# VHH binders against Translation initiation factor eIF2B subunit alpha (eif-2Balpha), part 31

Target 1, 305 residues: Translation initiation factor eIF2B subunit alpha (eif-2Balpha), of Caenorhabditis elegans (p34604)
Amino acid sequence: MVQESIISSFRGKLENDPSKSTSLATVETLLEVLDRSRATTVAEFQNELNQVVAALEKTDYSSTSIRSAADLFTRFTSLAPAALLDQEDFSQVLDLYRQRARSFIKNVRGSRAKISKCARLFFTHHMNILTHSYSKVVLETILDAHKSGYHLHVWVTESQPDASGKLVFEELKKNGVPTTLVLDSCVGYVMERIQAVLVGAEGVMETGGIINKIGTVNVCIIAKSRHVPVYVCAETIKFVREFPLNQADIPQEFKYRTSVIERNNLELEHPDVDYTAPEFLTLIITDVGAMKPEAVGEELIKMYI
Key: E = the ipSAE of ESMFold2; O = the ipSAE of OpenDDE; V2 = 0.75 times the mean of E and O plus 0.25 times the DockQ between their complexes.

## First folded at step 17 (VHH; framework vhh_7aqx_2)

Design Q5 (from P2 with L108S; at its last look DockQ between E and O 0.95; V2 from the best seeds 0.83)
Fold by OpenDDE, look of step 17:
Structure Q5 (fold): chain B 305 residues (1-305), chain A 125 residues (1-125)
Amino acid sequence: as target 1 above (305 residues)
Amino acid sequence: QVQLQESGGGLVQAGGSLRLSCTTSGFTFSDYAMGWFRQAPGEEREFVGAISWSGDTTDYADSVKGRFTISRDNAKNTFYLQMNSLKTEDTAVYYCAADRRFYPGEWSDFEYDYWGQGTQVTVSS
C-alpha cells in the first residue's frame, strides 16, 4: 500500500507537469518521504529511502534518471556533523536532512537555466544545430538562445521508434525557430550542414560517456567523423557512478523499460537507449559549467566526497 | 606542485595598453579553462574574463568587453590578458586562475581550482 501510494505520487508529479524531469520528480518524491519520516537512526532512514527508490524503479520511467537522482539526493542529505549524529534525538538530524533536501531540489530546479546560459557561450549567432530525440534541457537551451537573438537553424531527427523528435520540431516551429525534421537515416547526409550537435542525456557516466535515446551514438560518431562538435546538455543530477566500457556493460534496467524486462525476451528487443563513449563527445554542459568528458569523473567524485 | 605566476603588471597611463601573462606548471594546461580576475583595494574580487581549453571560446565581463582580449598558448603553458584603452578604474591586482570547467563569469558562487599570486596594475590619470 505504501509503495503504491509512493508510485502514485511520483506519477502524479510527472503527469501534472510535463516540463518536470524524471530526476526532479524522483527527488521531490524522496523529499515527501523525508518529510514524513519517523526514523530514529541513519540506517533506518536509509532503508526507508532505498525502499522508495526500489518502488520508483518498478515504473517505466527512466531507471537511469531515477537512480542517479536518488543517489545524489541521498548523498547530499545524508551529510551531517558528527556532533549532531552523536545526539540521542534523531529528529534534529532529520530536520537537517530536510533543509538540505530542499536546498538540493532548489538547485535542481534551476539547473536548466544555468545549462542554457552556459551553452550559449559555445554558440555562434548563426548556427546550424542538430539535435536527436526529445530533451527538455536541450529544447530550453535552444529556445533561450533564440530569444536572446541567436539565429539558429535546428535540424531534428525523428528519433524512432516513438518519433519523439517530432515533438521538439513542433515546439521549435511554434516558437519561430527555423527547423527541419529529418529521418534518423539522414543524419550522415545533413551533417555537412551542421556546425554543432546538441543532445541531452538520461545519464552521464563516470567515464564521461552518456546514456541517451537510441540512435545517439550513431549521431555522435557521424559528427565526430566530420569534426562537428558534440555538446551534451545534462544536469549534474544525471551523473551516475557507472563505468561502462561498451554497450553490453550498460545495465539492463537502463536499456529497457521495466515492463519490457518483465514481459519479453530481451534478446528479441531493441534497447531504448544507447551508450555514447566519451571519445565521441566534445563537452558536457552542466549546471556547474561545461567540462570535457574526461573531467566528469572528477566532478562526480566531488559530489560524493 | 601546481603553480600559476602572473607577470606584466605595472604603471600605465589612462588610454594605454598592458599585456599580462600567466605561466603555469604542475598540471596539464590544456585540460583547464583559464580565467582572469581582479581585485581593487577595498573591493571584492571580480571576474575579468575566461578562455576555454583550446581557446575557441571566451567570456568577458561587461566592464572590459571590447577593451580586453584573452588568449592562451597551450604549447607554452601560458595564459594572456591584453588590456587596451585602460581606465583608472581598471587599477587592481590581477589574478590568473585555472579550472577544468568553463562557466559564465557571473557565476560568482563557483571558485576556480587554482590561483596565482596576482600582479599589480595601476592606471594613472
Scores: ipSAE 0.880, ipTM 0.947, lowest interface PAE 0.4, mean pLDDT 93
Fold by ESMFold2, look of step 17:
Structure Q5 (fold): chain B 305 residues (1-305), chain A 125 residues (1-125)
Amino acid sequence: as target 1 above (305 residues)
Amino acid sequence: QVQLQESGGGLVQAGGSLRLSCTTSGFTFSDYAMGWFRQAPGEEREFVGAISWSGDTTDYADSVKGRFTISRDNAKNTFYLQMNSLKTEDTAVYYCAADRRFYPGEWSDFEYDYWGQGTQVTVSS
């Protein structure tokens, strides 16, 4: 009952603001839980959050994004000084959590702008860029560079089966960015013209690899074969504590909708995402800076410490 | 033990040139982005410039762009700052710093992981 009201609020945040990420909607929803909480202990509050997160992960939104955002929200907001934890009135602890949560969310809201500025450091003034699927961060990065006087030509894959790349193509054309829409199978054909691949991520694994829209691993393998750098634009809220070695290691809930998993009929479905190992990536460009994929684990540990 | 050691500081006349070096040990140099910072007495520390892991990408503060050049030699574990057309306002202690991340110098809420002891640069009129 309580979870259903919160889940409806979560869906409403995403429906009412098409620019809002699943990650941001998750942490805003968890702030609502925190604001309404009557918990009297840290353990009680943590259990309350965990139950809401589990329910959110069963929606049809990216479970990768929800899990990573929730883990970081909990880590950042729920730590308190020992002196405050000894207070008989736990409401002071909850008030501290609320203050820290609002600060955390403010930082999350600013992440795209930080990533755009950081990514620009790696652009040249005349550049052919290939992008796959629809990433709001990548789109903002490209538009910011264009407005700053960079002369880009952007090659966008259709990104079947949902054709989300067509949305990117139309938005880029609307803003006057030279752009070409290509078949997903055309990536090998055009790669020799490309100076950089820019992709987003639904999750950045502790290994430094990424989970992103199906087809991403193909783009990145081809880019590596042609010595084209692959830049991943991703907010740190998308960092996930997972160590996959291959496609099979990716949890089912990242690959398929909840209804598909509960039916246990995966033979009829293709995954929505794939895994790209860190060896195929050049940089992860984040709101805390650009890093080599092998540095992601160390930076992730810092966020949990 | 990670060590960053600056050298090459000193007194120089306005309009002159000076080259700072930062020799490093105790970590794999090519895994780190490197930065130069400076601090004048009574002032906050100021970003000067940074260079990516391979040396292919640089970022400079507006106050030094066109006058200062940073470079690195990964084979010798050494990071450099060439300062030309020096001005009296360039007088400061200059610090070498290393971080696994490379980010714009205008970001103020993050600090590099490792720092040198600093070397004094004094520009006389």
Scores: ipSAE 0.694, ipTM 0.886, lowest interface PAE 0.8, mean pLDDT 87
ESMFold2 (binder alone), look of step 17: mean pLDDT 81; pTM 0.831

## First folded at step 18 (VHH; framework vhh_7aqx_2)

Design K1 (from Y2 with E106D; at its last look DockQ between E and O 0.90; V2 from the best seeds 0.78)
Fold by OpenDDE, look of step 18:
Parts: C-alpha cells; sequence; structure tokens
Structure K1 (fold): chain B 305 residues (1-305), chain A 125 residues (1-125)
C-alpha cells in the first residue's frame, strides 16, 4: 500500500509538470520518503530507499534516469559524521539527511540553466543545429540562446515511432525560432547544412557514451562522417556507473519499457533507445562544465568519493 | 608531478603590452582546458580568461575583453596571455590554471584542478 502511494506520487509529479525530468521527480519522491521515514538505523533507512527505487523502476518511465538519480541521491544523503552515527537518537541523522537532500535537489533544479549557459560558449550567432527527438534541456538551451540574440536555425528529426520531435518543432516555432522538421531517413541528406548536432541523454555511461532515443547513434555516425561536432547536453544526475561496449551490452531494462518486457517477446520488438559510443561524440555539456567523453569516468569517480 | 609555471610578468607603463606564458608538465596538456586568473592586493582572485582544449573556444572577463587574448600551443605544452592597452587596474599577480572541464568564468563554485605559483604584473601610470 505504501509503495502504491509512492508510485502514484511519482507519476503525479511528472503528469502535473511536463517540464519536470524523470530524474528530478525521482529525487523529489525519495525526499518524501525521507521526510516520512521512521527508521532507527542506517541499514533500515537504506533498505527503505532501495524498496522505493525498485518500485519506481517498474514504471514505464526511464529506468536509466531513475537509477542514476537514485544512486546519486543516496550517495549524497548517506554521508554523516561518525559522531552523529554513534548517537542513540537516529532522528538527528535523518534530519541531516533531509537537509542534504534538499540542497541536492536545489542543485538539480538549477542544472538546466547552467548547461544552457555553458552550451552557448560553443555556439555561433548564425548556427544551423540539428537535434533528435525531445530533450527538455536541449529545448531550453536553444530557447535561451534565441532569447540572448543568437540567430539559430534548428533542424528537428521527427523521431519515430512516437514522433516526439514534432513537439520540439512546434515549441520552437511558437517561440519564433526558425525550425525545419526532418524525416529520420533524411538526416544524411540535410547534414551538409548542419554546423552542430545537439542531443540530450537518458543516461551518460562511464565510457563517455550515451543512451538516448532510438536513432541517436545514426545521427551521430552521420555527423562524425561529415566532421560535424556532436554536443550532448546532460545533467550530471544522469551519469550512470555502467560500462557498455555495444548495443547488446545495454541492460534490457534500459532498452525497453517495463510494460513491453512483461508482455512481449523482445526479439520481435525494437528498442526505445540506443547506445552512442564516445568516439562519435565531441563534448558532454553538463552543469559542472563541458568535458570530453573520456573525462566522464573521472567526473563520475569524483561524484562517488 | 604536475607543474604549471608562469613567466613574462614585470613592470610596464599604462598603455603598454605584456605577454605571459604558462608552461606545463606532468599531465596531457591537450586534455585540459586552461585558464588565467589574477589577484590584486586586498582583492579576491578573479577570472581573466580561458581557452578550450584545441583553442577553438575562448572566454574572457568583461574587464579585459578586446584587450587581452589567450592562445595555446599544444606541441609546446604552453598557453599564453597577450595583454594590450594595459591599465593601472590590471596590476595583479597572474595565475595560470588547468582543468579537464571548460565552463563559464563567472562560475565560482567550481575550481580548476591545478594552479601555478603566479607572476607579478605591475602597470604604472
Amino acid sequence: as target 1 above (305 residues)
Amino acid sequence: QVQLQESGGGLVQAGGSLRLSCTTSGFTFSDYAMGWFRQAPGEEREFVGAISWSGDTTDYADSVKGRFTISRDNAKNTFYLQMNSLKTEDTAVYYCAADRRFYPGDWLDIEYDYWGQGTQVTVSS
């Protein structure tokens, strides 16, 4: 019963605010659990969080984003001085965790603005950009640049099978940004007009590669072949401690929605995401700065120390 | 051992020019973005400018924009600060710094990984 209410809260956060990321919804939900927790030991509390995370991963939202967000949240909140842990009253430890959690969430909320600002360092005033699918951080980055006086032309893939790119197209047009909708099969044709590819990520792997909407790897390979830089906009909360070497090495729960896994033969299904290896990426632009893909591993280590 | 060494500082008259150099060792230079900072007596350290890995992208503080230019030579493990039209308010100890990340200079919550010892620049009236 408690798990159902938590899942409902999680879903509500995303349904009521379309601008909210899965990662942010995850950590906000975990904060709610922390606020209600009556745990008396670290182990008990950790177990409580693990159960909630497991429940969230059973939803059809991005398991990659949920996992990365949850892992980082737990890491940041679980740090307490030994002196506090030795006290009989665990309530003081929980209070510390709550304070740390709130600080963490505040930083997460500010991450898109930082990414947007950092990304502009790599833009020119008259730039043709190609983006794939729907990314909140990419959309915000483009809109902010436009508001700042950049004269961008944005090429957006339709991004089958759900045509999520059309949403980006419509939003950009609404805001006065010159925009062209592109068939997924037309990416190679238009790439000669493109000066940069800008994509989001559901997850940033330890390899420096990314998991993103199916079709991402095609776009990036084409860009690479034409010497067009590929910039990834991603919050650090999306960094995942996974080291995939190929498409098959990606966990099934990252490739398919839970409902698809439970109901269908996966051999007959197309994945929702693909893996883009680091050699096809130019930069990862994050809320802690832009970095080369090979630097991601080091940053990930810093986050967990 | 990581080392950053500044050189080229000294005394110059207002309106004059100086070129600072930062020579590095102990790390792969091309894997790092480089930055210049300065600190005047009694003031806080401030961002001057930065340059990306290949030198394709630069960022400058508003106070030095148009007067200062940053460049780098990856083959020599050295990057530079060309200072033109110097003013008395440019008087400071100048520091070079290195980080694998490139980010806006006004971000104060993030620090560069490595720092030089600094070189004195004095601009007289």
Scores: ipSAE 0.890, ipTM 0.951, lowest interface PAE 0.4, mean pLDDT 94
Fold by ESMFold2, look of step 18:
Structure K1 (fold): chain B 305 residues (1-305), chain A 125 residues (1-125)
Amino acid sequence: as target 1 above (305 residues)
Amino acid sequence: QVQLQESGGGLVQAGGSLRLSCTTSGFTFSDYAMGWFRQAPGEEREFVGAISWSGDTTDYADSVKGRFTISRDNAKNTFYLQMNSLKTEDTAVYYCAADRRFYPGDWLDIEYDYWGQGTQVTVSS
């Protein structure tokens, strides 16, 4: 059983800092667990982490973000040199894990800036950009390019049902970026004016496809039909070892919040996300560089080896 | 069996030009971004420039911008560095490198997948 204090700490991290991602809050919370751990074996420690992750997934924060962050945290922190595993004193193993976890979290905190810098290499001097929904990394990328002297006009979809694109529109307008808010149904109308589509991702699949706010696949299909490049801005902490072929293959925990799934009413619920296959994407721009969608699998393997 | 082989290095007088080539084999060249790096004796390796998979996007170190030009020929699996207006500060061993990722040069901690053996460039007065 997970202590309610750790779940309260997780919620506090997100409530006290609106700019903090669910992914970052997850790994910071897991570091707290690791710092307090008195586990004597790797298996005991892994069980401790798994119980916390399960409890975090019962919150209504993004299950995709929690799971991908937790998997990568575990992978990057729980490797031990063979010589150290021979030690009777497991506390040395935990200290190594703590060191690795702090380094990992430092890198996660710097990811958005690295993505923004990398994405700038693909911008042109004057550019009409279409973005769908709300992505903190896409917003930061656009603002960085604007401050760097690029002359942008940003077309933002409203992104129903929650209208989250309005948040992006308002923030861009506040910062003096020429911006037009459009209906989700307007994407085909405006695409002929667009030089690039920039979207975020809630998850980047091993196939190189993405899970993102419902409507993303429509945008990307239209972009491909008009030969407009689609750039995905995503932190590598969003990479997920899943292999969907179609919308039905997406695990339900990615489409719906946990509370919705537990009520057994999914046939009546609007899905929160869709899947965009890699053939509709041009590049995945990450904190470790830009890559073609088909290279994601190799990069994911490197993270897990 | 992956191979990257640099050629075209040598001795040149300041103000002169050299063209380096990096011939590659053992991987699908068009799937890789390519980079040039250099290292003077006793110094850390430094970024020179990089080029995307198709050649459409390039990035250069400030110290060489405007003097050096990177290009690639995907049909010949070859990557080039044209060096003009050479300075004595350009003296170094030049390495080509390949990676599935394209990234800014200030990410030198990002390891490239493959490296060449290097070719010496010496710029004299």
Scores: ipSAE 0.593, ipTM 0.845, lowest interface PAE 1.4, mean pLDDT 87
ESMFold2 (binder alone), look of step 18: mean pLDDT 81; pTM 0.830

Design K2 (from Y2 with E111D; at its last read DockQ between E and O 0.93; V2 from the best seeds 0.82)
Fold by OpenDDE, look of step 20:
Structure K2 (fold): chain B 305 residues (1-305), chain A 125 residues (1-125)
Amino acid sequence: as target 1 above (305 residues)
Amino acid sequence: QVQLQESGGGLVQAGGSLRLSCTTSGFTFSDYAMGWFRQAPGEEREFVGAISWSGDTTDYADSVKGRFTISRDNAKNTFYLQMNSLKTEDTAVYYCAADRRFYPGEWLDIDYDYWGQGTQVTVSS
């Protein structure tokens, strides 16, 4: 049974550091598990990780982010030479896993900076950008661009129901970035002023589509209709091995918080996120470079091979 | 079979110009970002420049900015490196490369998927 302490640690990581992503918190938590593990076989260790991941997914944090991060973490850590696996002493294997895990986490921590740098390749010096909701990587990208001399004007949606966009608006304002807060229903009205849409993602699907804050699909459809490019900033750790065809295909655990699911009346609930199909996206900008949505599947394969 | 073939290399005097071409086959050209690299004798391979899928975005090494221009013709499966104001230090084997990703050239930890055989460029004083 996963100790409550692990979940507490996970929550603590996020509560004590607002800049920390759910994905990063997930892998850091898994590293803690790995550090404490006394498993004697690969199967035992894998089971231990799976139990922890299952527990984390019971929280109200993004299940999509947790799952994708956990899957990649497991993949990267599970690579061991046959020679080590054949040994009776599994401790050496665990040590290798620990080393690989730390390296992996280091890379994850640097991912936002890379995304920011890559994103600037697609910016113009005087660009009006529309963003939806609150994304740490998008915010960092915009702020870095501003610091680098880009004269951006950022339009931020309120992003109901929690008005998360207001947080972005305030942060941009605080940092001297020209910014305008707009109603979600105003996106169509302001789109004629927008040169690019910049959004984050809770998950990047194998399709090249994204799961993101409810309202994202509306923004992107409007952008597409006006020939405004849509750029998604997303860490590779958010890539998910899911192939949804429509909104209904998105797993319920991705669409709703656990606490909402437990109410057992989802027919009366609106999802917290929506799916934006790849045809409405221009680029996925990641820590390994920018790619077209249709290239995501291939990159995902590379990550898992 | 994926093929990248460089052409247009040769001997040129300092201050002169040269245009390299890279012709590709075996993959959907428009789905790939393209890059130019060069390697001088005894030196490490270095990034020269890259161009995005549609040609809308380019990136150049600081050492060649303002002198070199990359372009592409997706209908011909070919992209180009126009080199102006050549310097002796530009002497190298020039390689073309392809990747589905577009990223800053200073990123050394990422390798392009496909590479050409290279073409020699020699700039004399």
Scores: ipSAE 0.881, ipTM 0.947, lowest interface PAE 0.4, mean pLDDT 94
Fold by ESMFold2, look of step 20:
Structure K2 (fold): chain B 305 residues (1-305), chain A 125 residues (1-125)
Amino acid sequence: as target 1 above (305 residues)
Amino acid sequence: QVQLQESGGGLVQAGGSLRLSCTTSGFTFSDYAMGWFRQAPGEEREFVGAISWSGDTTDYADSVKGRFTISRDNAKNTFYLQMNSLKTEDTAVYYCAADRRFYPGEWLDIDYDYWGQGTQVTVSS
């Protein structure tokens, strides 16, 4: 079955490259579908993509990352404006889609480096940074600043239940960055020492708020109360057309892995993520520039025009 | 309707100083990062410097660092470029620009949302 083979390819991309994001693996997988496609109409191709995306969302990888990446892939490759109406041979249309998809993926691969350089504009040369959980973008940003001569001390939360902050602590220590691993409950204690909070996001909502590893909203509320800026490092591929008002408004597939939803009573389960409203955030730092949370909706609309 | 109007350009001797102003209307000024750009005849537009929404963060082109200072007055919806120690190579049309985003000036694949009409600066030997 085509879907089973494509799911195995998707899993392989993530398992064989620990640094690869779920978002990038999604768009690489959709390029694979596009390369093999024999669709003869736009509608037929779009249906083919939609079926693959639905299958990917049934894996235990982040549904937020899969959905946002797939929507943007489709926007930049197959829903391009009226110029495609002038193509007389759909095979030529598919070739154009393939070229656009490869360009899009190249840009996605370069996003972390751009975010790192943009974020550095807001750093001071001597800086205590607090980060929560494990974000590949945040880790790259910190390492880039360290390599560039910034004197950082990084405070990393342990990030229970999976303790993913320990991985960040070990990687920073390996690279000679002064770092302290703390309990999630220690954030209030250390915040008075912190000049900036630096976190990633699994999704950036149209509201300008974010979803990220459970515990992020606590960090950001405490930072706000102490007037510590909160910088979110996030690729634009993580922008999501959702308008949540509170934790309950976040779709359950964003909060829990698919296997947990299918097999467990969600009233008894620990959610994987929380929502942080835009009023607790200072900047969203992206591969297209830093922006105030209020500007995210406008940027998202520009992507879809 | 968004408008950006530069003023303060003119002729100045090398080594002299000049202050450009950019008056804005049609948007909430404090929501925008601002930038100065310049273009000499036959050349591509060149980044000069940018300033964040509040004015707390600036980024300057290497060619003007230490000589040019960017500032903003959010109460007056006005953005400034103070140019000191002017050189003949600073001769250009200077443009102000506005964008909801703030990013490194070396990024060439992104453009500002709004642009002024430009003001001529001529530096004579």
Scores: ipSAE 0.750, ipTM 0.905, lowest interface PAE 0.7, mean pLDDT 88
ESMFold2, look of step 18: ipSAE 0.741; ipTM 0.903
ESMFold2 (binder alone), look of step 18: mean pLDDT 81; pTM 0.820
OpenDDE, look of step 18: ipSAE 0.874; ipTM 0.945
ESMFold2 (binder alone), look of step 20: mean pLDDT 82; pTM 0.833
ESMFold2, fold request of step 22: ipSAE 0.727, 0.693, 0.710; ipTM 0.898, 0.890, 0.897
ESMFold2 (binder alone), fold request of step 22: mean pLDDT 81, 81, 81; pTM 0.828, 0.830, 0.830
OpenDDE, fold request of step 22: ipSAE 0.871, 0.869, 0.867; ipTM 0.944, 0.943, 0.943
ESMFold2, last read: ipSAE 0.692, 0.707, 0.655; ipTM 0.882, 0.887, 0.876
ESMFold2 (binder alone), last read: mean pLDDT 81, 82, 81; pTM 0.828, 0.838, 0.831
OpenDDE, last read: ipSAE 0.867, 0.869, 0.870; ipTM 0.941, 0.943, 0.943

Design K3 (from Y2 with Y103F; at its last look DockQ between E and O 0.64; V2 from the best seeds 0.00; counts 0 for: pae E 3.6 > 2)
Fold by OpenDDE, look of step 18:
Structure K3 (fold): chain B 305 residues (1-305), chain A 125 residues (1-125)
Amino acid sequence: as target 1 above (305 residues)
Amino acid sequence: QVQLQESGGGLVQAGGSLRLSCTTSGFTFSDYAMGWFRQAPGEEREFVGAISWSGDTTDYADSVKGRFTISRDNAKNTFYLQMNSLKTEDTAVYYCAADRRFFPGEWLDIEYDYWGQGTQVTVSS
């Protein structure tokens, strides 16, 4: 019963605010659990969080984003001085966790603005950009640049099968940004007009590669072949401690929605995401700065120390 | 051992020019973005400018924009600060810094991984 209410809260956060990321919804939900927790030991509390995370991963939202967000949240909140842990009253430890959690969430909320600011360092005033699918951080980055006086032309893939790119197209047009909708099969044709590819990520792997909407790897390979830089906009909360080497090495729960997995016919299904190896990426632009793909591993280590 | 060494500082008259150099060792230079900072007596350290890995992208403080230019030579493990039209308010100890990340100079909450010892620049009236 408690798990159902938590899942409902999680879904509500995303349904009521379309601008909210899965990652942010995850950590906000975990904060709610922390606020209600009556745990008396670290182990008990950790177990409580693990159960909630497991429940969230059973939803059809991005398991990659949920996992990365949850892992980082737990890491940041679980740090307490030994002196506090030795006290009989665990309530003081929980209070510390709550304070740290709120601080962490505040930083997460500010991450898109920082990414947008950092990304502009790599833009020119008259730039043709190609983007794939729907990414909140990419959309915000483009809109902010436009508001700042950049004269961008944005090429957006339709991004089948759900045509999520059309949403980006419509939003950009609404805001006065010159925009062209592109068939997924037309990416190679238009790439000669493109000066940069800008994509989001559901997850940034330890390899420096990314998991993103199906079709991402095609776009990036084409860009690479034409010497067009590929910039990934991603919050650090999307960094995942996974080291995939190919498409098959990606966990099934990252490739398919839970509802699809439960059908037990994955051989007949196309994945929702693909893996883009680091050699096809130019930069990962994050809320802590831009970095080369090969630097991601080091940053990930810093986050967990 | 990581080392950053500044050189080229000294005394110059207002309106004059100086070129600072930062020579590095102990790490792969081309894997790092580089930055210049300065600190005047009694003041806080401030951002001057930064340059990306290949030198394709630069960022400058508003106070030095149009007067200062940053460049780098990856083959020599050295990057530079060309200072033109110097003013008395440019008087400071100048520091070079290195980080694998490139980010806006106004971000004060992020620190560079490595720092030099600094070189004195004095601009007289």
Scores: ipSAE 0.886, ipTM 0.949, lowest interface PAE 0.4, mean pLDDT 93
Fold by ESMFold2, look of step 18:
Structure K3 (fold): chain B 305 residues (1-305), chain A 125 residues (1-125)
Amino acid sequence: as target 1 above (305 residues)
Amino acid sequence: QVQLQESGGGLVQAGGSLRLSCTTSGFTFSDYAMGWFRQAPGEEREFVGAISWSGDTTDYADSVKGRFTISRDNAKNTFYLQMNSLKTEDTAVYYCAADRRFFPGEWLDIEYDYWGQGTQVTVSS
């Protein structure tokens, strides 16, 4: 009952603000839980959060984004000094959590601007960029560079079957960015014109690989074969503690919508995402700076300190 | 065993030029992004500029952009700061730093992995 109302609140945040990421909506939803909590112990509060996260993961929104956001939210907000935990009134612990949660969310809201500013340092002023799928941070990065006087030509794949690349194409055209829409099968055909590939991620793995919209691994393999750098724009809230080695290692809940999994109708090989190994990536451009893929694990460890 | 050593500091008149060098040893230089920082007495350390692992990408603080140029020579394990059109406010101790993980922009508060001991630059009017 409670889970149903919190799921509706989560969906409402995403439906009422098209620019809001699944990651941000997740942490805002967890703040609502924290604000209303009547927990009297840390264990009781952690159980409340775990139940809400499990409910959010049952939606058709990105499980990778929900899990990473929830893990980091819990880590950054729920720590308290041992002395504070000995107090008679657990409400003071909850108030500390609330203060930390609001600070955390403020930082998350600022992440796209930091990524955009960092990413354009790797651009030349006349540049052909290929992008695949729809990423809000990639779109903001391209628009920021355009406003800053970069003369970009952006090649956007259709990103079938959901055709999310058409949305990117239209948004870029509305803002006066030269753009060309291409078939997903044309990536090899156009790559010789491309100076950089710019993609987002639904999750950045501890090993430095990424999970992103199906077709991403094909783009990145072709880019590597042509010595075209691949830049991943991703907020650190997207970092996950997973070590996939191949496509089979991707959890089914990342590959398929929860509704598909619940119906046990997995005979079609139409996954929503694929895995791109770190060897096909050049840099991960984040709200804390650009890093080599192999540095992601070290940064994740620092987040859990 | 890791060493970063700045050199080339000194006294110069306003409008003049200096070139700082940072000689490195004890690590694979081409695996590290490099940065210059400075600190005036009683002030916080501030970012001056950074250069990517290959040298292809640079970033500068607004206060020095157009006047300072950073570069690196991966064959010599050396990182440089060319300072032109010097102003009295450029007076500071200048530090060389290296970081394996990041090419930070000027807005980052991330500690670099390795730091030099610093070299004094004094700009007189």
Scores: ipSAE 0.342, ipTM 0.717, lowest interface PAE 3.6, mean pLDDT 85
ESMFold2 (binder alone), look of step 18: mean pLDDT 81; pTM 0.826

